VH-VL binders against Uncharacterized protein ycf23 (ycf23). Designs and how they scored, part 8

Target 1, 265 residues: Uncharacterized protein ycf23 (ycf23), of Porphyra purpurea (Red seaweed) (Ulva purpurea) (p51373)
Amino acid sequence: MTISSKISSDFDKQSALKVITGLNNFNIPQIKQMALASEIAKVTYLDIVADTDIIKEVESVSKIPICVSAVKSKELLKCQKTGVNILEIGNYDCFYEQGRLFHSEEIKLISKETRNLLPHATLCVTLPHILKIEEQVKLASDLQRIGIDMIQTEGKSTSISKTDHLSGMIQKSASTFSSTYTVSSKIRLPIISASGISSLTSPIAFLYGASGIGIGSNIRRLQDIGSMVIYIYEVQAAISSNHNIQQNINHSIQSSKISHQLIPY

## First folded at step 17 (VH-VL)

Design z2 (from z1 with heavy chain M109F)
Fold by OpenDDE, last read:
Structure z2 (fold): chain C 265 residues (1-265), chain A 122 residues (1-122), chain B 107 residues (1-107)
Amino acid sequence: as target 1 above (265 residues)
Amino acid sequence: EVQLVESGGGLVKPGGSLRLSCAASGFTFSEAWMYWVRQAPGKGLEWVGHIKDKEDGGTTDYAAPVKGRFTISRDDSKNTLYLQMNSLKTEDTAVYYCATYDELGYFAFDVWGQGTLVTVSS
Amino acid sequence: SYELTQPLSVSVALGQTARITCSGDNIGSYNVQWYQQKPGQAPVLVIYYDSDRPSGIPERFSGSNSGNTATLTISRAQAGDEADYYCQVWDSDTYVVFGGGTKLTVL
């Protein structure tokens, strides 16, 4: 029920980094690469789809703390038995393009059900970006009441994001930071800011009330462990830099090598 | 024993009104979402609406065909669910069931009443 | 609105295995329930949350759900299994959604 000491410590230090492999990612070789890169870079924890086989594969190559994501309580229950560190209801990204949406009521019911089944597990819930900010705040408050341990925010996809990757990522980051800022002012739970976050925008999340950040899409685009590690290092370096927003952005722009491949400036 | 018992069905003319009741026993009624489901003669099951428990705000949602005409309410002190049906139409003719979940989860209906027949006819 | 599609009818020989499908977009992301209904009776839950059985339901009844299709499987079909079967999900937008129902005939 209590967040592990290591993860909690990273939250307190505003240095928590979550690597997200994807809810629909069943590419075991890639997941293992991401797991290894995460361990080398000493990220806070890795998020994978709720699958016991994938958990075993990750555990075979890494000792990094594991978070599993699903949209069914039964799937999370099955994974809890393996000793994973965090169970998450969320990371809905793969469903949006397919027209599968999750609204507040369904999420609350899944959350209640999951908490009832797992009274001592560490639970995280993603706030859908399809919700208005006031709806997100209300949902977060309800989730806190239900007994959820942490919240993740996500960004919005825009029409611009379909044609301009840089603009899209910035817009997505702006959205998740807005959610983070507003929600963090209303609840006590730690918040993970995710969606569209890169080495460029990573430092900003903590200034808006985030306890940690989640990165995934850019890492998933990289083809080897070395590149993944370097990218994570870039994100971590950005976070550790001066907390001046402009300075952090400039630092990220000047120091990042891989981000220039992913985000054209 | 967990049980739901519907009552109040009967014959009514188009444009008329009818109120159905569902008496609950054997479980903590006040903590359960309650649902109405109907079935026209020879047809399939159709969700009518539901009412949340007080903790979840006690709000209601309705299927499009009955929205604005039907009202769901509950009296937790009497363990009773209600369906007020106004401006009834011939297509509202159906067996009306009340249903809920017990201990299996929030998304499955493991408790059903026997149903009460509502016939809307001139 | 979210919709579930079932075949109108399925036939099975006595003692054989019947399979009833329920199709819906990304139905694998929903918890699927199956209800049995005999003439003049209320529906009875036979499978919940894709594959779990309520107490009192024979092991002959099983369920699966993935992708866009959920399936109710009835092994060793008995005459008493002849009934209408409905799949159901809970959707964020439409809330409770039922399939059109499938009439199972035991030959």
Scores: ipSAE 0.916, ipTM 0.962, lowest interface PAE 0.5, mean pLDDT 93
Fold by OpenDDE, last read:
Structure z2 (fold): chain C 265 residues (1-265), chain A 122 residues (1-122), chain B 107 residues (1-107)
Amino acid sequence: as target 1 above (265 residues)
Amino acid sequence: EVQLVESGGGLVKPGGSLRLSCAASGFTFSEAWMYWVRQAPGKGLEWVGHIKDKEDGGTTDYAAPVKGRFTISRDDSKNTLYLQMNSLKTEDTAVYYCATYDELGYFAFDVWGQGTLVTVSS
Amino acid sequence: SYELTQPLSVSVALGQTARITCSGDNIGSYNVQWYQQKPGQAPVLVIYYDSDRPSGIPERFSGSNSGNTATLTISRAQAGDEADYYCQVWDSDTYVVFGGGTKLTVL
């Protein structure tokens, strides 16, 4: 129900940065590196898989706020007892490649169940990119009604994105921005834009209505803390540099119907 | 105590129709998704369909084998679930159970009726 | 469509441990339920959400779920445990999915 003051402040300033370690990431040394890098760079919070051992490992090296992600309410419940800051239903990207899909009804049920179990926890839910834009909007509205505190959007992976080409990264970011724009116009919850976000695209997310951004894939490819910190600094610098010169482009976005063009489904 | 009681089963000819009822008690029926599950003689459990609660739109979904022939409905004022079965086939012969969840979560059926037998035979 | 696969039958000696598997793609990402059904009776939930036991179910019943396999474990098997056991998940596409069932025989 209540987002911490610090996190909320970052949302209001449109400067919130979420580092995502991965729902299927159980590499403790790497997660610790990401945690340390995140703390050094003073990101808003770190997202890790819902695992109490991993939580302990992160807490042993960093005081950064922690978000845990899962697709089962009982896993989130277990982690909530450790005192984590945010519980997220989502970050489904690791499941898509395996053919595991989450649709609106299942997500709603998980969300309802989680909220019932944790009436005072801060809950985040990821909107699957496999849903049509209209379906995402509907889901977001329902989640808001259920009592979810924040929403995360995700991008669609393409064959180009799998090759790590710039065009693929842009395509992924385009998808999440489209979702961000359409959803933010219909709900009041803060939105985290994730998937394909980099220093290049991070400022754009906020133009589309994001309260924050999530970065993960690029950081996970880095091999040392120093590189991770530098990368985060680059993203933060991009955000800060554009914050004071940002303009409202809502009319242009609406006129171009970019939300429908960016997600061909 | 939470309880479900099915009724309406019997013998019917192929192509015939039958309506099953499930009377619910001991819980807030109007807030629960309700499910039909059937079991052919000597076979396993098979999902037939479900109906959502009014808050979730009261919509229905059906298994492919019964889609277009079966209709699930509910009367919340009577705490009753229905299964209208039309164009019955011999392969529809089964014990039909109504089921729902209680306090354990939305994905587990901790409440079952005793079932009602439907026999479709020439 | 999503499918769950169970062995047709499992045998266990009295007092020994029985294990019944339920296989499905990424079943670890689902909440798996197990139902016990005795002849002429309705199914009874014995395990829900992978490893939790409803009230009244003996501690001899336990469950696990990871990867592509969920397992129902019945320790110290008793004659009364002889029954059919079904695994079940709730899938976004196919909704309620049951396994084919496993006949447990206690010898």
Scores: ipSAE 0.909, ipTM 0.961, lowest interface PAE 0.5, mean pLDDT 93
Fold by ESMFold2, last read:
Structure z2 (fold): chain C 265 residues (1-265), chain A 122 residues (1-122), chain B 107 residues (1-107)
Amino acid sequence: as target 1 above (265 residues)
Amino acid sequence: EVQLVESGGGLVKPGGSLRLSCAASGFTFSEAWMYWVRQAPGKGLEWVGHIKDKEDGGTTDYAAPVKGRFTISRDDSKNTLYLQMNSLKTEDTAVYYCATYDELGYFAFDVWGQGTLVTVSS
Amino acid sequence: SYELTQPLSVSVALGQTARITCSGDNIGSYNVQWYQQKPGQAPVLVIYYDSDRPSGIPERFSGSNSGNTATLTISRAQAGDEADYYCQVWDSDTYVVFGGGTKLTVL
């Protein structure tokens, strides 16, 4: 029911940033590097697979707040017993590629069950990009009623252009921003935008109503902590500048009495 | 005591209709999703369909072999689940169970009726 | 549509360990249930959520689920364990899916 005090300040300031290692990432040396880089850069929290051994390994080298992600309530409960109280149902990427899809009914059952088992934990749920926007809004509303604390959006890219990494990132970010904008207009939960977000595109997430963003794949490709820290700093600089941009855009919209038509799509 | 009791089974000719009931007690029926599962003689368990609670819209889903012929409904004031079976075929011959979850988890069916036999034969 | 595959039968000597498999694509991402059914009776839940045991089910019943295979393990098999066993998952597209069932014979 409540957002953990370890992360709430950054969400209250609409400046939260999480680093996502991925549900199919069990590379402990890489995860430790990402944890250390995240702590050095003062990232809001690290999102890792729900695995109690990986939690222990991260805690051995870093004090960064930890979120665990899974698609089964039992895995989240197991991890919460180690002291982790930021939990997510989602990060479905590796399942989509294997043909395992998640729709509203299954997600609602998992979410109700998880909230029942863990009435005081911070719970985030990802809205699957395979749902139509209207279905994502309905699911988000149902999750708010269930007592979920935060929503994460995700984006889709086509598989036809597998060698075109920039096109894929643009498609993913546009998709997740569309979901963020529409969902934020209908619910009051904090929203995390994820998928294809970089320093270039991160200000759009906050303009469209996000309280935070998630980044992962571009960091996972880097082979040393220094490069990871530099990348994170670039994203954080864009977020910090976004506070001023958000104020300027809200002022312009209010002054002109014209909504959304002055904002690029 | 959590309990489900099916009734209404019997012998019916192909093309006929039959209505099954499932009386529920010992849990909050109005907040549960309810399921029908059948088992043909000597065969395995087969999901037939289910109905959601009112909060989730009270909507239904059906297995392909019965879609358009079977209708699931519920009466929360009577704690009763129904299965209306129309245009019955010989392959619909089975024991029909109602089932649901209790406190173990939404995916775990720990509550079953004893079943009611439906025989579709000329 | 999602499908689960079980062996048709498994035999075990009295006092030995039986293993009944349930195969499905990425079944490790599902919560797997196991049901015991004796002739003329309704199914009885013996394992839920891969490995958890309802109250009243002996500890010699255990379960695991990883990758593409879930397994029901019955240690120290007794004559009373002779029954049909079904695995089950809940899928977003196919909904409730049962395996075809496995007849356990205790020799």
Scores: ipSAE 0.862, ipTM 0.935, lowest interface PAE 0.7, mean pLDDT 90

Design z2 (from z1 with heavy chain M109F)
Fold by ESMFold2, look of step 17:
Structure z2 (fold): chain C 265 residues (1-265), chain A 122 residues (1-122), chain B 107 residues (1-107)
Amino acid sequence: as target 1 above (265 residues)
Amino acid sequence: EVQLVESGGGLVKPGGSLRLSCAASGFTFSEAWMYWVRQAPGKGLEWVGHIKDKEDGGTTDYAAPVKGRFTISRDDSKNTLYLQMNSLKTEDTAVYYCATYDELGYFAFDVWGQGTLVTVSS
Amino acid sequence: SYELTQPLSVSVALGQTARITCSGDNIGSYNVQWYQQKPGQAPVLVIYYDSDRPSGIPERFSGSNSGNTATLTISRAQAGDEADYYCQVWDSDTYVVFGGGTKLTVL
């Protein structure tokens, strides 16, 4: 596979964190704030809309690795020509609200085409939450065969939860975690869990087989870089604590000085 | 040279059947999705259906007006696409084209046959 | 089902620029193709993926796609450009969708 050395270490450590600005976000001041916060917090990479002007603006203030997202292969190719080599087909959320749906056949055609056009780029594809889990697994398997490098899962919430923000986040995260667990059991690609991920829920993604997570909407609501950095630090702390717990469990089993864990977590 | 050639069109009465063929050459037929598109006299282009390659399951999809009456199949050993049309209606009268993509992209149909006329009339 | 709308006809004076529109909800999220069809002939692809030209199509043909409208532009219109023009997308639910077609008349 062709995973960029700029990000591969964090995926290998099962600690990758992506900040997602959104496919329908062209607010350059906000995107630059998110880029600066991401760099300060040492986020693995930033995921922005496939727009060459926005790429230039982000690069003017940050050295953070950039991923671009689109649903059309030619938009990804245009951005790759500026030097961006981490590309994504996905982030369909804004299209669902507009009534534009993406199903397996269209995604496979876009993905195969993008791989053909860009044989050496790092490619990630999002599995639509509108597909049943068994269809998501089949799509992920087909994408691995096509030569896609990474898979992203996304979550679904019901419209009834519009007035309960926490319930909506829980529904999205539970949906994406179910996809992450099932898909990770069937394919060998790194998986990114996205949708409704918070500092409280991020450890679950990694326990269910993710190599990374994506966060976005919770950061976009914050209006200053300091608050964004603090939020990202909280997520990173949760990831580090999960990794440390897993290592302690494995060490306790493997060592001749096996000791009882004195405190949960 | 990439080519598609339709055959099998003609005059048929309502309720009758016809089988159209599309002979392909100059590309790897077994790896291509193949499409049928029709055009009624004086009207626009209308997708009829398509068939995937074997790697993608070899499955078919059809436009609502023809579903259950038309069957698309392929014979990769003969590089030939078929359209079996049963229970024909007068509104099925059209020129029938086979079409596919080549090297420009999967959504871009740059290869078309010349078309074969099907007339359904009492 | 996904639908595309085109004007029934467009007229252009010889040597002038013709513009043919194709309207659809969020058509900017699709790859738009344009086909030229002359009487008694199969369609010929003239623009694909919004703005790209197949080999052999003059640079006078160009395309754009944004929001809810895609546009085929024919600069320096010639008598030989007189034809029917169809836009097309590939949709996850409706599959191949053609616009109704536009008859271009060169005066």
Scores: ipSAE 0.859, ipTM 0.933, lowest interface PAE 0.7, mean pLDDT 89
Fold by ESMFold2, look of step 18:
Structure z2 (fold): chain C 265 residues (1-265), chain A 122 residues (1-122), chain B 107 residues (1-107)
Amino acid sequence: as target 1 above (265 residues)
Amino acid sequence: EVQLVESGGGLVKPGGSLRLSCAASGFTFSEAWMYWVRQAPGKGLEWVGHIKDKEDGGTTDYAAPVKGRFTISRDDSKNTLYLQMNSLKTEDTAVYYCATYDELGYFAFDVWGQGTLVTVSS
Amino acid sequence: SYELTQPLSVSVALGQTARITCSGDNIGSYNVQWYQQKPGQAPVLVIYYDSDRPSGIPERFSGSNSGNTATLTISRAQAGDEADYYCQVWDSDTYVVFGGGTKLTVL
């Protein structure tokens, strides 16, 4: 029911960007670097594992708004008691290779419980990529009814090889964009697209109905704050250029006889 | 007072049928997922199946040993859960409990009936 | 199918601490419940969500869960703690999963 005032403006502008450190990332030095880079670049918020010690460490070096992610409502409640009010059920990727899967029924129970325990918190739920698109739409609809505030999509890759990282990133981004498009056409919650998104592909998320995007692995591979900031700036520039393209398309339509070739989706 | 009371247990021959009832009171039955759990004599607890509330479609899931033979249903107007057991086998001999969650959380079964004994013997 | 493994039995001397384990792949990602069952009785929830106690359960009952192991700990064991103990999770594929049970004997 409520989106935190710390992040709502960027979602209202359909320009939100979050940096995701990952549920299995307890590397405090790296997380601090990501937090500092995110603050310098004015990222909308940072998404970290639901761990009260890590929250304290990030707050010791950064004012960046913090979101915590977990798969258990108790861990989210514990973190909310420290003052964090942006919470996520999701970021399942670290479990898939270990054989731990999450399906609609378990996610609905966790989500109902979390909403009951935290009636005023900002809650986001990730739709697992292991669900068929029809199941993702049904789950998103159920989550909207439960009172979840935001939906995140994720993508999958059929490639395992590290040497074809670009191919895997393209497959993940295409998967998450397909989910974003289909889900946004059926529900009215803000949607965050995540998985494999780059500066080149980030505008597609917004054209397909996202209000924000999440990036993580491409930043995690960078090992200094300067490189992280530059990468984030490239993504932000792509988002900003997409907004300018929409304005220019609307201006062109108004100044000419309308042509469908000039109209975005 | 939150309470579950099972009934309908008894002695049946293999291949027979039996219907168990679970009367619920003291909570909003229509909004709860309801569960059947059984325990063979001297053995551990075993999930049998469950039924969702109406908002979640009222659908059922079953453990492999009973799938196709057992049917779970509910009557929200009577606050009653049912287990229809067909094609009974001696392996189905057990105490049958109905269970659910109340105020502690959806994964925590803090409400149990006392159970009803089903004996399948020739 | 998701499975939970418990030892068949655990013995503890009066006044000592008993520990009952429940093993499962990535059990730390689940909410673990523990039930106490005495002969002829229905199970009683003693720990839920890894470490929380229902009203009326003495504080000498505690729980933990991380990695691949959840543990029920009973401090200052009493004769009345002698019972069977079951761990339980709710899994997306197998639904309600119980461990095989552990008989706690207080000597």
Scores: ipSAE 0.857, ipTM 0.931, lowest interface PAE 0.7, mean pLDDT 90
Fold by OpenDDE, fold request of step 20:
Structure z2 (fold): chain C 265 residues (1-265), chain A 122 residues (1-122), chain B 107 residues (1-107)
Amino acid sequence: as target 1 above (265 residues)
Amino acid sequence: EVQLVESGGGLVKPGGSLRLSCAASGFTFSEAWMYWVRQAPGKGLEWVGHIKDKEDGGTTDYAAPVKGRFTISRDDSKNTLYLQMNSLKTEDTAVYYCATYDELGYFAFDVWGQGTLVTVSS
Amino acid sequence: SYELTQPLSVSVALGQTARITCSGDNIGSYNVQWYQQKPGQAPVLVIYYDSDRPSGIPERFSGSNSGNTATLTISRAQAGDEADYYCQVWDSDTYVVFGGGTKLTVL
């Protein structure tokens, strides 16, 4: 239930970086590349699909902390036995296009079940972007009550976000930042901002209340370890270079259009 | 022993009303979501609705065919689940089961009552 | 609405293996339960969460779930296995969803 010291430290420093391989990614060679790149770049932890074989493959090439993602408690339980660091209910992105949607009630039930089965595990839950911001806030609050240890936000996909243009990237990030800001104002749990985050927008996540960021889509498009490492370095450099200015813009963020009235609980 | 016992079934005319009860024992009723499932003669199982526990707000959800006509409620002090059926139709004729989860998980119904027959006929 | 599709009937010879399928879009992402129902009786859970067996259920009963199909397998079929079998999932929009049921006949 307690977050590891290293991960917690990165959260406290608002510098945590999560590399997301994908819930539907079973490409072992690619996953290994991402794992190795992550280790070289010293990211906080790697997220992979909840699969014991994939865990073994990753562990064979990297000692980086591992987060496994699933939508079934049983799958997480199986992986927990291998000694992974974080168990995540979420990363639903691959399901949306298939018409499989997760709403608050189902997520809460999965979360309760998982926590009951794993009372001492570090649990993360992704807030679906399909939920309204108020629903996300409510869900986050409920998850905190259930005993979840951290939250991840998603970005909403738009027509603009379907492109690799700058505007699309910003749009994706804007969505997850809005969620991050609103949710972080209501709950005490660390929040990982994910979906559409790049080196350009990475620092902004932390301004909006994120404890860490998740990157995946852009890394998954890269063909070799070297490129992956360089990309991660760019993200890390952006984060580190902008830490000193966070306090100066907090007031502006509070008064911005993305500010939401919080639902009292 | 975990047990659910339905009662209140019977013959009723179309447009009539009937109230079913489900008495629970052997588990912490107040912490469980409770479900109603029905089965028309010679047909399959059909979800009717459910009621959440108080911790989860005690709210209810219903299947489309019964929405607006049926009401699920619970009395935790009596370990009893209710199904108020109004404006009954012939197609509501079925054995009505109360069901819940116990120790296996929230998504599986490992506890069922014996069912009570509701016949809607002119 | 989410729907589960089962064959209307399956026949199996005594001592042989019966397989009952339950099809649904991305059913692999759901926890699938199987219920056995004999005439005049309430349903009995025989498989939960894809492949787990409740206490008292014989090992002859097994389950699998992946992709778009869940399968209940009954090995070494016995006369007493003749019953209706229903698959079930919990969906975010429609909540409890049952398949249409499969009548298993033991020959």
Scores: ipSAE 0.914, ipTM 0.962, lowest interface PAE 0.5, mean pLDDT 93

